VH-VL binders against o60147. Designs and how they scored, part 347

Target 1, 175 residues: o60147
Amino acid sequence: MLEKNKYLYIFRHIQTNQVLLSQGNVLKKTALFQLPYPLQKPVAPNGMRPAKLRKDHWVPLLKVEFPNESMFQSVFMQLLNYRKYRSVQPLTSDLLKLPIPVRRRKIMRQEVPNTIADLADILNKEKFPENSVRLQLSDKSDSEYADWPPSVQIDSEEIKLSRGFREKTTVDEAR
Short names: E, the ipSAE of ESMFold2; O, the ipSAE of OpenDDE; V2, 0.75 times the mean of E and O plus 0.25 times the DockQ between their complexes.

## First folded at step 16 (VH-VL)

Design kf11 (framework fv_dargistotug; at its last look DockQ between E and O 0.16; V2 from the best seeds 0.00; counts 0 for: pae E 9.6 > 2, placed apart)
Fold by ESMFold2, look of step 16:
Structure kf11 (fold): chain C 175 residues (1-175), chain A 120 residues (1-120), chain B 106 residues (1-106)
Amino acid sequence: as target 1 above (175 residues)
Amino acid sequence: QVQLVQSGSELKKPGASVKVSCKASGYTFRSYGMNWVRQAPGQGLEWMGWINTYSGEPTYAQGFTGRFVFSLDTSVSTAYLQISSLKAEDTAVYYCARGEPYLSYGFDSWGQGTLVTVSS
Amino acid sequence: DIQLTQSPSFLSASVGDRVTITCRASQDISSYLAWYQQKPGKAPKLLIYDASTLESGVPSRFSGSGSGTEFTLTISSLQPEDFATYYCQQDYEYPTFGGGTKVEIK
């Protein structure tokens, strides 16, 4: 009888570097609602929220292994709250000086480092046991966006999958 | 004062090429996508595809992946449609239209159209 | 691709009439629908986007409704300048247009 740990999956867009958080190893269409929807006129700018999820455009950024659902849910909800808080902050004067496409690109490019920093901040503030949380990255240099607490064990092996986070399973477990 | 001004009408023989221009003014060109829409005489509207004016990456509708090329010159805020190996069936009015597919805002500004006539 | 079926293809109406045009999508497109007006020899003009939102400068006699697979454009009191062809257009995925509805003078 095997016990499975709970995983947080994080994807990035291969073109825009926007980030989507997922409870599962395959993105659901509803994940797109995590992205801002530009409602102001005139019409929306290039490359904002797509109308449909193109799974071939989203690749693994990282996954986090938690020993149980309670830890996962605490971290996942806090990450969503950090993203929502950031999305409603006023833009800085430096950003407002930029042409709109350049400004949007700079904002989108910050989603990867911001998400990683937010994750580390949450994990530093939680009282999780030492080495209880396993972090695996697609690019180990991304760990340098933050300082990690003793509760986090950073896997020495990078994620090698080109798409999604699906892992090999036996026929019985795949049913 | 958003304005899209297209190049003039063209009369061509089968096998020739044509390049339609669409010059934008009154807004930040790289902030909004550019679509191409075809309308054969007396017929409905047909979306041909769009070009991301920030990246320059074109996307073509099915049926427009061969002889049709979208391009940009961002220094003069201009989008181009080139049609090679012209056929009689290419006779149509070609519109440029500002907007992004997938966002539900519609195409809010259109060029006046360019009639391309292909006849022997 | 997503097919849009407009009905009717043609209608004859008098000034002051209430006109309703329908657009049916081959699959659920949420609210990703726009309506355009086109007069002979002119480019299309955006009337309605996001199914029901009126474009700036469009008269309030125009309205849109619907969600999912069924959408309507309504002109509450037809005016002389409203005799035109009307197109629906989805952009839930790669855009497609409906076949058009020609509104003519009866």
Scores: ipSAE 0.007, ipTM 0.538, lowest interface PAE 9.6, mean pLDDT 83
Fold by OpenDDE, look of step 16:
Structure kf11 (fold): chain C 175 residues (1-175), chain A 120 residues (1-120), chain B 106 residues (1-106)
Amino acid sequence: as target 1 above (175 residues)
Amino acid sequence: QVQLVQSGSELKKPGASVKVSCKASGYTFRSYGMNWVRQAPGQGLEWMGWINTYSGEPTYAQGFTGRFVFSLDTSVSTAYLQISSLKAEDTAVYYCARGEPYLSYGFDSWGQGTLVTVSS
Amino acid sequence: DIQLTQSPSFLSASVGDRVTITCRASQDISSYLAWYQQKPGKAPKLLIYDASTLESGVPSRFSGSGSGTEFTLTISSLQPEDFATYYCQQDYEYPTFGGGTKVEIK
């Protein structure tokens, strides 16, 4: 079994492209706290936080293996901070001109590229050793959302997770 | 403009099956979830479930498992509802409705409805 | 499942009247509530989503308010075309609809 404490998993909502960060391949319900409450009136669209974790609505976006838990924790916290920062930024005039539903969809759909870009930016700043961070993407094209530092080794191997935040098993494949 | 066009009315015998289609146009089909809602004659609306049009994964509400099957043909932007082993109590108008549940957006587009009548 | 109780079930009003429909949720659903209008033989039409957000194209005489467990749909000045049945719907959990409120001509 892999030690989950040095692994970052990023999941996306398969319809909305909302993003959740996870330490390890099992997404905790508390991960939903990453999404804003409607009543908090964030700059981000209201109603973004699902009432419950719907595991079948999320797929793995990428997996990052860090050399140790400390590095993981640093990057994880920074990612959360980046997200929080974005959530409090005023909406652009262009966005404000859009109908609310369109605006909401547009914002949510930017979470994937924004998160990937954030990750790359954080890793660039951290200056980890060369090839010390292993990145696996469900969609290789997603790597194009950012320039990756030498510390990142991009693997072509697919993530072995299914919906529900679990490793694929023979039983899962038979379904 | 966004349109959901459903197949025509159906008259079926008990025990038969029916497949209702919902053809979407005016938007990217796979970008929006598709819900199914039924309405018995003179009754209110009842959410049956929805299907993720990206992955094809259906989710059925309680009471709508087993005999009810959601499916897609993405090549023609169409969602389907199949009901097997029809019962008289299945007599209702069935609607497809665009939207993702749990996100507080509501269902912003509806098909015109398909009346399914089950009678001996 | 979350139950939505609408009141009243039937409402008689006249053109120009201010109409208020209430939807009570069996539990706190934050703002995850929508309102629909349905006319006989027609599909429901989304009026309000997220408790208070007016759907595009819907007249401004419609408004929604509330949070938690109590919600209201208000028609500031009832128009002839507004006689219909109105439903609240939550999607905090699996979507459920209220029983409906039929607005009839007085």
Scores: ipSAE 0.768, ipTM 0.904, lowest interface PAE 0.5, mean pLDDT 91
ESMFold2 (binder alone), look of step 16: mean pLDDT 94; pTM 0.959

Design kf12 (framework fv_dargistotug; at its last look DockQ between E and O 0.70; V2 from the best seeds 0.00; counts 0 for: pae E 3.9 > 2)
Fold by ESMFold2, look of step 16:
Structure kf12 (fold): chain C 175 residues (1-175), chain A 120 residues (1-120), chain B 106 residues (1-106)
Amino acid sequence: as target 1 above (175 residues)
Amino acid sequence: QVQLVQSGSELKKPGASVKVSCKASGYTFRSYGMNWVRQAPGQGLEWMGWINTYTGEPTYAQGFTGRFVFSLDTSVSTAYLQISSLKAEDTAVYYCARGTTYLSYGFDSWGQGTLVTVSS
Amino acid sequence: DIQLTQSPSFLSASVGDRVTITCRASQDISSYLAWYQQKPGKAPKLLIYDASKLESGVPSRFSGSGSGTEFTLTISSLQPEDFATYYCQQDYEWPTFGGGTKVEIK
């Protein structure tokens, strides 16, 4: 019978490598509010939220199928919490020595590996059945940012879409 | 069974405060966001904002910053709406509704509503 | 700011009629639209989410369609218990509701 959505879609920004979480293959405008407000936190990535959602700037990072909607909801909320927690932590002394624009870029470039590690940490702590969580990546080498529990099956086929998670025709002029 | 039970009707004078409770049962409270929706008598629905039940971080719609405060007590699976400096224009039914606003599941469970009447 | 315009504001129909209610968004909201039914003195009840997905326990005579800026709620065969006010709600950005459509049974 029809179930509510149990898919997590994660997008990466093509320029900044920031990450957005979604339940669908089209980002909502409110997705931007997952990112910290501009210039609000001296400790968090300063001025990291784009003013406008430019859908052509966000590409697939990974897709996860969970066993059910409740597990998707729980993981989604926990991922938001990991990112919130990280956004308010003190910066290292090495980061504080950098000019602000350089520091911002360095922090943002860690969003992809950090999010993948967060996801794996959550899944390692959960008691999901073996092979019940199906993970597909745009770049399979990104799975190396974490150790995955037996519950995770990593799809051998990478995501081959240029934007969103929509399947392309055989003739493809863009990735 | 998912259920949201709100506190009873309130009659207040202008300038007073009110705190509406919304107790959740039948699901994992911290896995779903909580929204507040206002409906003035004979009028449509107005989203006031939501609170992330995992982090405790509230988000307020435009026009609902300042006098309106969302809070949680996760130990009893309860969300709260506090309205200070009540005005006659605050007379409405206030609903809590389950839903995470970053998601598109709709508001799939609603409290029965709490009528707040503000009159001199 | 996304405006939702429902039409008609009021509708009178007979039992068995096919009823359609439209909701127009001021900008493209993809499929991020929900429909609610509200009876007098009661909380709203979710009927449709994500434009076309039927909520559990909702009769199959209700259906939703549309994408982008134009959305429709359809009741294929109106029943006496369908007397209510219907609201659309977008969640592409911070949620807003349409003005409502009151359906009366002739």
Scores: ipSAE 0.356, ipTM 0.752, lowest interface PAE 3.9, mean pLDDT 85
Fold by OpenDDE, look of step 16:
Structure kf12 (fold): chain C 175 residues (1-175), chain A 120 residues (1-120), chain B 106 residues (1-106)
Amino acid sequence: as target 1 above (175 residues)
Amino acid sequence: QVQLVQSGSELKKPGASVKVSCKASGYTFRSYGMNWVRQAPGQGLEWMGWINTYTGEPTYAQGFTGRFVFSLDTSVSTAYLQISSLKAEDTAVYYCARGTTYLSYGFDSWGQGTLVTVSS
Amino acid sequence: DIQLTQSPSFLSASVGDRVTITCRASQDISSYLAWYQQKPGKAPKLLIYDASKLESGVPSRFSGSGSGTEFTLTISSLQPEDFATYYCQQDYEWPTFGGGTKVEIK
């Protein structure tokens, strides 16, 4: 029997740099609820959960292929946990000195590197087989945000950018 | 193999409280979210919400806020559904179902269901 | 909330028949649709996920197709054990189920 999808897509918001996790190359509306920030007006930026999913505001950050579905599930849940954990941490004195809009922007700018670092940290702990995890980035330089374990093979090709989703091709990967 | 075993049938009076348990086995409990689905007699399926088994964060569907509480005991891989101030209309079979809502694998494993009957 | 409309609500068929059940979504849900089978007194069983992917252990006579707003569950040759109620379920938003389709013996 064919294994279930083991691909993780990570999307970033083009304005706020907020991060959403997705199994598929099309974002679900519920993906917004991954964000720890409450739904308030105005809509993002300002570190708040957008009221609506605007697909055109999200672009792929990276794609990860895991050895199997179980490993994918585990890493996915751990990523959510890392994000939640950060959201509940007390703000540093330096951040508190900043105006709220500036503070929120600064925090949001860290979402991408933090998520990448989280992924690497999780994968380091998981100790997957060598080159068993395939990582494709929209920007290869983003790989520099973390030290990757031997289990991770970074693809030489960059992921094609498509707002809100990856365009369907004749050879589509399973979602 | 993956198994979800729920607690037995409950007969309660209006205003009472009930707590249904769902014990998971055969997989890593925190790797998959847990959903709750209600089915009134002779009716269809209704998603009540889910709980993130890793973070403990519950999400309730509209209509299932207030009197419904999802909780966990991760030490025994068990999810709980508590319903307070029971009403006659709460009479239904309640299912726990494995699945992370943010993903698209469907609910691939279900408990056997727990019948909760609310009657005066 | 996304509404799923199943058709028909009731279907009478014979063993060996090709059975088709339709699920219509009130809005585009891409491929985020699952199909379940439920027999009386039993929990639902996942048949298809992501619109067309067969769940492990499910007979190949079951298939799913569609995307966007129109979806179909097909049983190529109905077996005695297939008489049950079938539900579609979307998870593009918070999960909702269709009203169900009861497949009965003709």
Scores: ipSAE 0.848, ipTM 0.923, lowest interface PAE 0.5, mean pLDDT 92
ESMFold2 (binder alone), look of step 16: mean pLDDT 92; pTM 0.946

Design kf13 (framework fv_dargistotug; at its last look DockQ between E and O 0.68; V2 from the best seeds 0.00; counts 0 for: pae E 3.5 > 2)
Fold by ESMFold2, look of step 16:
Structure kf13 (fold): chain C 175 residues (1-175), chain A 120 residues (1-120), chain B 106 residues (1-106)
Amino acid sequence: as target 1 above (175 residues)
Amino acid sequence: QVQLVQSGSELKKPGASVKVSCKASGYTFRSYGMNWVRQAPGQGLEWMGWINTYSGEPTYAQGFTGRFVFSLDTSVSTAYLQISSLKAEDTAVYYCARGTTYLSYGFDSWGQGTLVTVSS
Amino acid sequence: DIQLTQSPSFLSASVGDRVTITCRASQDISSYLAWYQQKPGKAPKLLIYDASKLESGVPSRFSGSGSGTEFTLTISSLQPEDFATYYCQQDYEWPTFGGGTKVEIK
């Protein structure tokens, strides 16, 4: 019997650096509802959720292969809970003194490091077999946001960028 | 074996309340979302919303924000649907179904359904 | 809400027939479509998810195809147990179901 999807995809917004979780490399419109609105009005009077899903504005951040679908489901639900928890936390006095656009950008720019740290925290708490969870990043330096458990194998190859009709070409002075 | 077992049929008068239970077994309850689906007699399926079984956060479809309340008891792997101030139009079969709406798995396991009849 | 229009609403067929049911979405939903079978007095049963992926334990005579706005469920050789009502369901946004297609014996 084939097991259902065991891959987690995480996307980053090219402008805001907000993060969305997915089971596949094509985002659903409901993914936007993962982005909470803060309870405090001055932080985000228009909310931090884009009005529509612009698929060309979301690029891969990382991909995770779990040992099975059940483990993927568990981690996915826990990551959603971490994001919800952050959305209801009170803001610091220093953040509240900032103009709303500046505050919003500063908060959103934390989503990448926060999500990576949350993923690692969950994986450190779970008792997965050594090297059973495969992690691939679009930018390998992003792995530095967290300490990874022995269960995680970080691929040496970064996620290949999407392309239309153009390929990346190396410049070679001598061929 | 994944199973969703719902509470039995209910016969209610208008204005009463009902609480339908959906007991899950055969899988990790908090790892999969729980949906509620309504089917009026002789009619199609209507998604009412879902509850995140890890956090307990419900999401209600348009038209189900009010008299309908989703809840959980994770200690017994059970989801609940409560309907208050029952109306004749609430007469339907109510299904629980396993699935997370952010994921493209469909609803892969369903309860047997609970018939709620509202009649004076 | 995304509206799903199924056609036909009703279909009469014989055992052994090839049956095709169409589901049209009011907007592009990529591949985020599922198909369910429901028999009278029973809960729906998932057949197809992600437009074309066969759910575990579902007979291979069932197949799904399509993307964007047009989707089909095909039963390659209708069996006696396949007489039921079939629903499509999108999950590109909050789930909605099609109106159903009742398949009856001729």
Scores: ipSAE 0.398, ipTM 0.759, lowest interface PAE 3.5, mean pLDDT 85
Fold by OpenDDE, look of step 16:
Structure kf13 (fold): chain C 175 residues (1-175), chain A 120 residues (1-120), chain B 106 residues (1-106)
Amino acid sequence: as target 1 above (175 residues)
Amino acid sequence: QVQLVQSGSELKKPGASVKVSCKASGYTFRSYGMNWVRQAPGQGLEWMGWINTYSGEPTYAQGFTGRFVFSLDTSVSTAYLQISSLKAEDTAVYYCARGTTYLSYGFDSWGQGTLVTVSS
Amino acid sequence: DIQLTQSPSFLSASVGDRVTITCRASQDISSYLAWYQQKPGKAPKLLIYDASKLESGVPSRFSGSGSGTEFTLTISSLQPEDFATYYCQQDYEWPTFGGGTKVEIK
């Protein structure tokens, strides 16, 4: 039987560097609820959940192709958990010394590297077959945020963006 | 194979409480979210919310807050729906359905449904 | 909430007929649309996900198409076991279902 889509897209907010997980290259509105921070005005920045999904504010960070749907599902849930876990951890004394805006910015800046590191950590634990996971990055340098297991093959090609900051496809080119 | 087996039919009086169980098998329980869907007699399907089976975090749809509680027992791969202060309008078949709401695979596996009848 | 409007609500057809059911979304939901089949006294069964992808084990006579706000479920040749109620469901936002389309025997 044909396998279901096993692609994971990770998007980052262009201003806050917050991270959203997506199966598709078009973010769902519900994706915002992945963010552990409460909905408050004003919207992001400040480490809060935006009130509305602005698609033009999110760009692909990386794309991952998994060996199968089950593994994708597992990794997805684990990534969500890692994020949630960090959000409920007490702030360090160093962070607490910072003004709230500065603190929030610093925390948000860590979202991208933390998510990448989380992904690598999860994949390391999963022990997938060698080169069975294909990783494509919008910026190759982002791969340096983690040590990748042998299961991960980093694509030499970077993610190409289309209008709306999603992965460019043939269909998009026809528009 | 993937199976979701729900508890049997319930007959309750108004004001009572009911707890419906949904036992999962044939897959890694914590890898897929669990949804609850209500269907009143002769009516359509209504999404009640879902629970993250990994973190245990529930999300309730509008209209299903307060009296409705999603919970888990991961040790037995079981999800629960508890309805308190039952009302006649709660009479419906309640389904558990596998699916992570942040994804777009649909609800690919369903329990057989649990009829909850609320009658004086 | 996103509203899904199915048409028609009722459809009478014969075995062998080509059947088309439409689902209209109140706003653009991209391809985040699923179709379900439900028979009396049974749980819904997933037929199509992501607008056009056939669920494993589902006969190839079922197909889904559309994107944005207009979607269709097509049964190329209606079989006796296909008489049921069909629902569309979006998950671009929190899931909502269409009102259903009952396919009855003519």
Scores: ipSAE 0.835, ipTM 0.917, lowest interface PAE 0.6, mean pLDDT 91
ESMFold2 (binder alone), look of step 16: mean pLDDT 92; pTM 0.944

Design kf14 (framework fv_dargistotug; at its last look DockQ between E and O 0.03; V2 from the best seeds 0.00; counts 0 for: pae E 14.2 > 2, placed apart)
Fold by OpenDDE, look of step 16:
Structure kf14 (fold): chain C 175 residues (1-175), chain A 120 residues (1-120), chain B 106 residues (1-106)
Amino acid sequence: as target 1 above (175 residues)
Amino acid sequence: QVQLVQSGSELKKPGASVKVSCKASGYTFRNYGMNWVRQAPGQGLEWMGWINTYTGEPTYAQGFTGRFVFSLDTSVSTAYLQISSLKAEDTAVYYCARGTTYLSYGFDSWGQGTLVTVSS
Amino acid sequence: DIQLTQSPSFLSASVGDRVTITCRASQDISSYLAWYQQKPGKAPKLLIYDASKLESGVPSRFSGSGSGTEFTLTISSLQPEDFATYYCQQDYEYPTFGGGTKVEIK
């Protein structure tokens, strides 16, 4: 069976630090639907779903290569579930005391570390073979947000994705 | 192998309700989104929406809100489409179709379709 | 919504012919384009995904190409079983289908 996808791309918004999961190395509009729908039409950085996909506002966070599609599918769906779960949790009293803009910023700042931690947690539970999952980070320090299981091999090279787009090619670099 | 088996044809009167089932087998049900596609007689394909089989969250396309309800019974790997207050224009073949994790790379598996006929 | 315009709507061809169907998107959809084959009374069958990737089990005579707004499905040598209606579908946004192209026997 031809495997359609083994790669998970995670992007973050440069202003809000919101996180999008992507099966492809080019963000598509439907990726925005991962973000909460606002009551009113707001624009980022209110921590809500942007009206439009501005690809240039999204930078790569990490890329994960899985051994096969089945593993990818499992992890991807679990990540979505983890995020959904957090979104429906009651806000803490401390957060509720903060002005709404401050509160939203604080919550959004946690999306990157939370997503990374979620990924690690999911991978820990999955117990994939040793060094079977390859992780590339745009910033290696982001790996410190979690303890990674033996299944994860962190690449020494940083991810080379363009903002919201495919991996940079020689042609792209020349532009 | 991946299989999606839908319930049989339905004949309903206007105002009635119908519930179409789609039983999945041959794969991990919750790892792939389930889509619904409508095809009126002699017409093209129309995406109705999808349901996240892991979280149970449905998403409806424009024009398919209100009377259309996606649901799951994960214990039997089955997705459901319920249409209430049926209208003549609802006459169509309804397909369930497996997507990938999140609305990408086409629909690689389809049910055989369920004809719903609404007539007085 | 993204509109997909297929051309032609109808195509008459003979066995052995090279057949090309085009799908034009109203906006840039990158490579998020799939092709389906549908025979009367049957469900659609995925042929190509991600613009050019052949679905498992699909004959190699089928190929897809294009990116952005222009896409093509090519059947290198039409076989008797290939007479059907073909649809393009995008998933850059919420999925939409083209109007279809019916390939008929000449």
Scores: ipSAE 0.579, ipTM 0.853, lowest interface PAE 1.2, mean pLDDT 90
Fold by ESMFold2, look of step 16:
Structure kf14 (fold): chain C 175 residues (1-175), chain A 120 residues (1-120), chain B 106 residues (1-106)
Amino acid sequence: as target 1 above (175 residues)
Amino acid sequence: QVQLVQSGSELKKPGASVKVSCKASGYTFRNYGMNWVRQAPGQGLEWMGWINTYTGEPTYAQGFTGRFVFSLDTSVSTAYLQISSLKAEDTAVYYCARGTTYLSYGFDSWGQGTLVTVSS
Amino acid sequence: DIQLTQSPSFLSASVGDRVTITCRASQDISSYLAWYQQKPGKAPKLLIYDASKLESGVPSRFSGSGSGTEFTLTISSLQPEDFATYYCQQDYEYPTFGGGTKVEIK
């Protein structure tokens, strides 16, 4: 990499809505270890941890630009810790009554709002300068999952890239 | 801002086919699944299935295999429902409805509906 | 598949009335239930998702409650624009809809 990383890239699975955090704009196969509950035989794409990283199944959810690498590293590690913490918490009675496949789908469905809320919680507790953190979403309505501190500048432009975060000639979408 | 605009009403004879279009605007088409819902005259709502707008893979509800085909043209943000070998009982309003890839947030945007009438 | 039974099928009410509609599932569906409003000749409109979460732009007089097998949609003070048919829908598995509840002017 030619520059020190100050960007957080978050991907969403197109089928399961699971979330993966990345320090690069291309997912590494080891990112799958962020997902709890590996499925053993057969591994379904709707499970908690797919057997293989299929790059065509992961699309941009959001991108965050930090003032520097140190701030990025702090937030990135805190987000990973929040996800690990959630993965080991006791399940509620409502969840325990569900069949395992349905339980997993319900848990996966919460990953987008939970990750966004966790990011905002971390940013509210950190002492970052006003307007120093740039947030860009693929769907701006997802910002409604949290209250953002003054340090966050939410980009008015949505991420228009459907294949990761790397820049190339884009097709204008309807309106 | 989110809009789903469907093609106009169709009057068909038994045995014909029809292709209903659903053009999406105001959002990133490939980030949300597209559902198809049927409502026969005076009847309730019936989920027909959905299509994954990123992969193009359809899922059909039981009873909607064989004659019903979902497809996409992502270059124009459009989903299609094709019904072949039309029968009188296919007379209904057909809706497209946006949802997540897994129906976790309800169907938050609907097309205006397309009436397909099959008469002998 | 999962059957949803709505009650009542028809309800006559006046503007200002408190209206309660019930949806019962044939099995435990946790909180995976949505409510829709449909006016004659129009597409359904999402009101409530995840049993109790209000969709953006829906008036706060609408509320949802319940979990497991029993769910309720409440309109705290009926308005003229609320006369419509209401449907529940589960998304626990392949979606199914309730039979509908038509709310008519008294």
Scores: ipSAE 0.007, ipTM 0.475, lowest interface PAE 14.2, mean pLDDT 82
ESMFold2 (binder alone), look of step 16: mean pLDDT 93; pTM 0.950

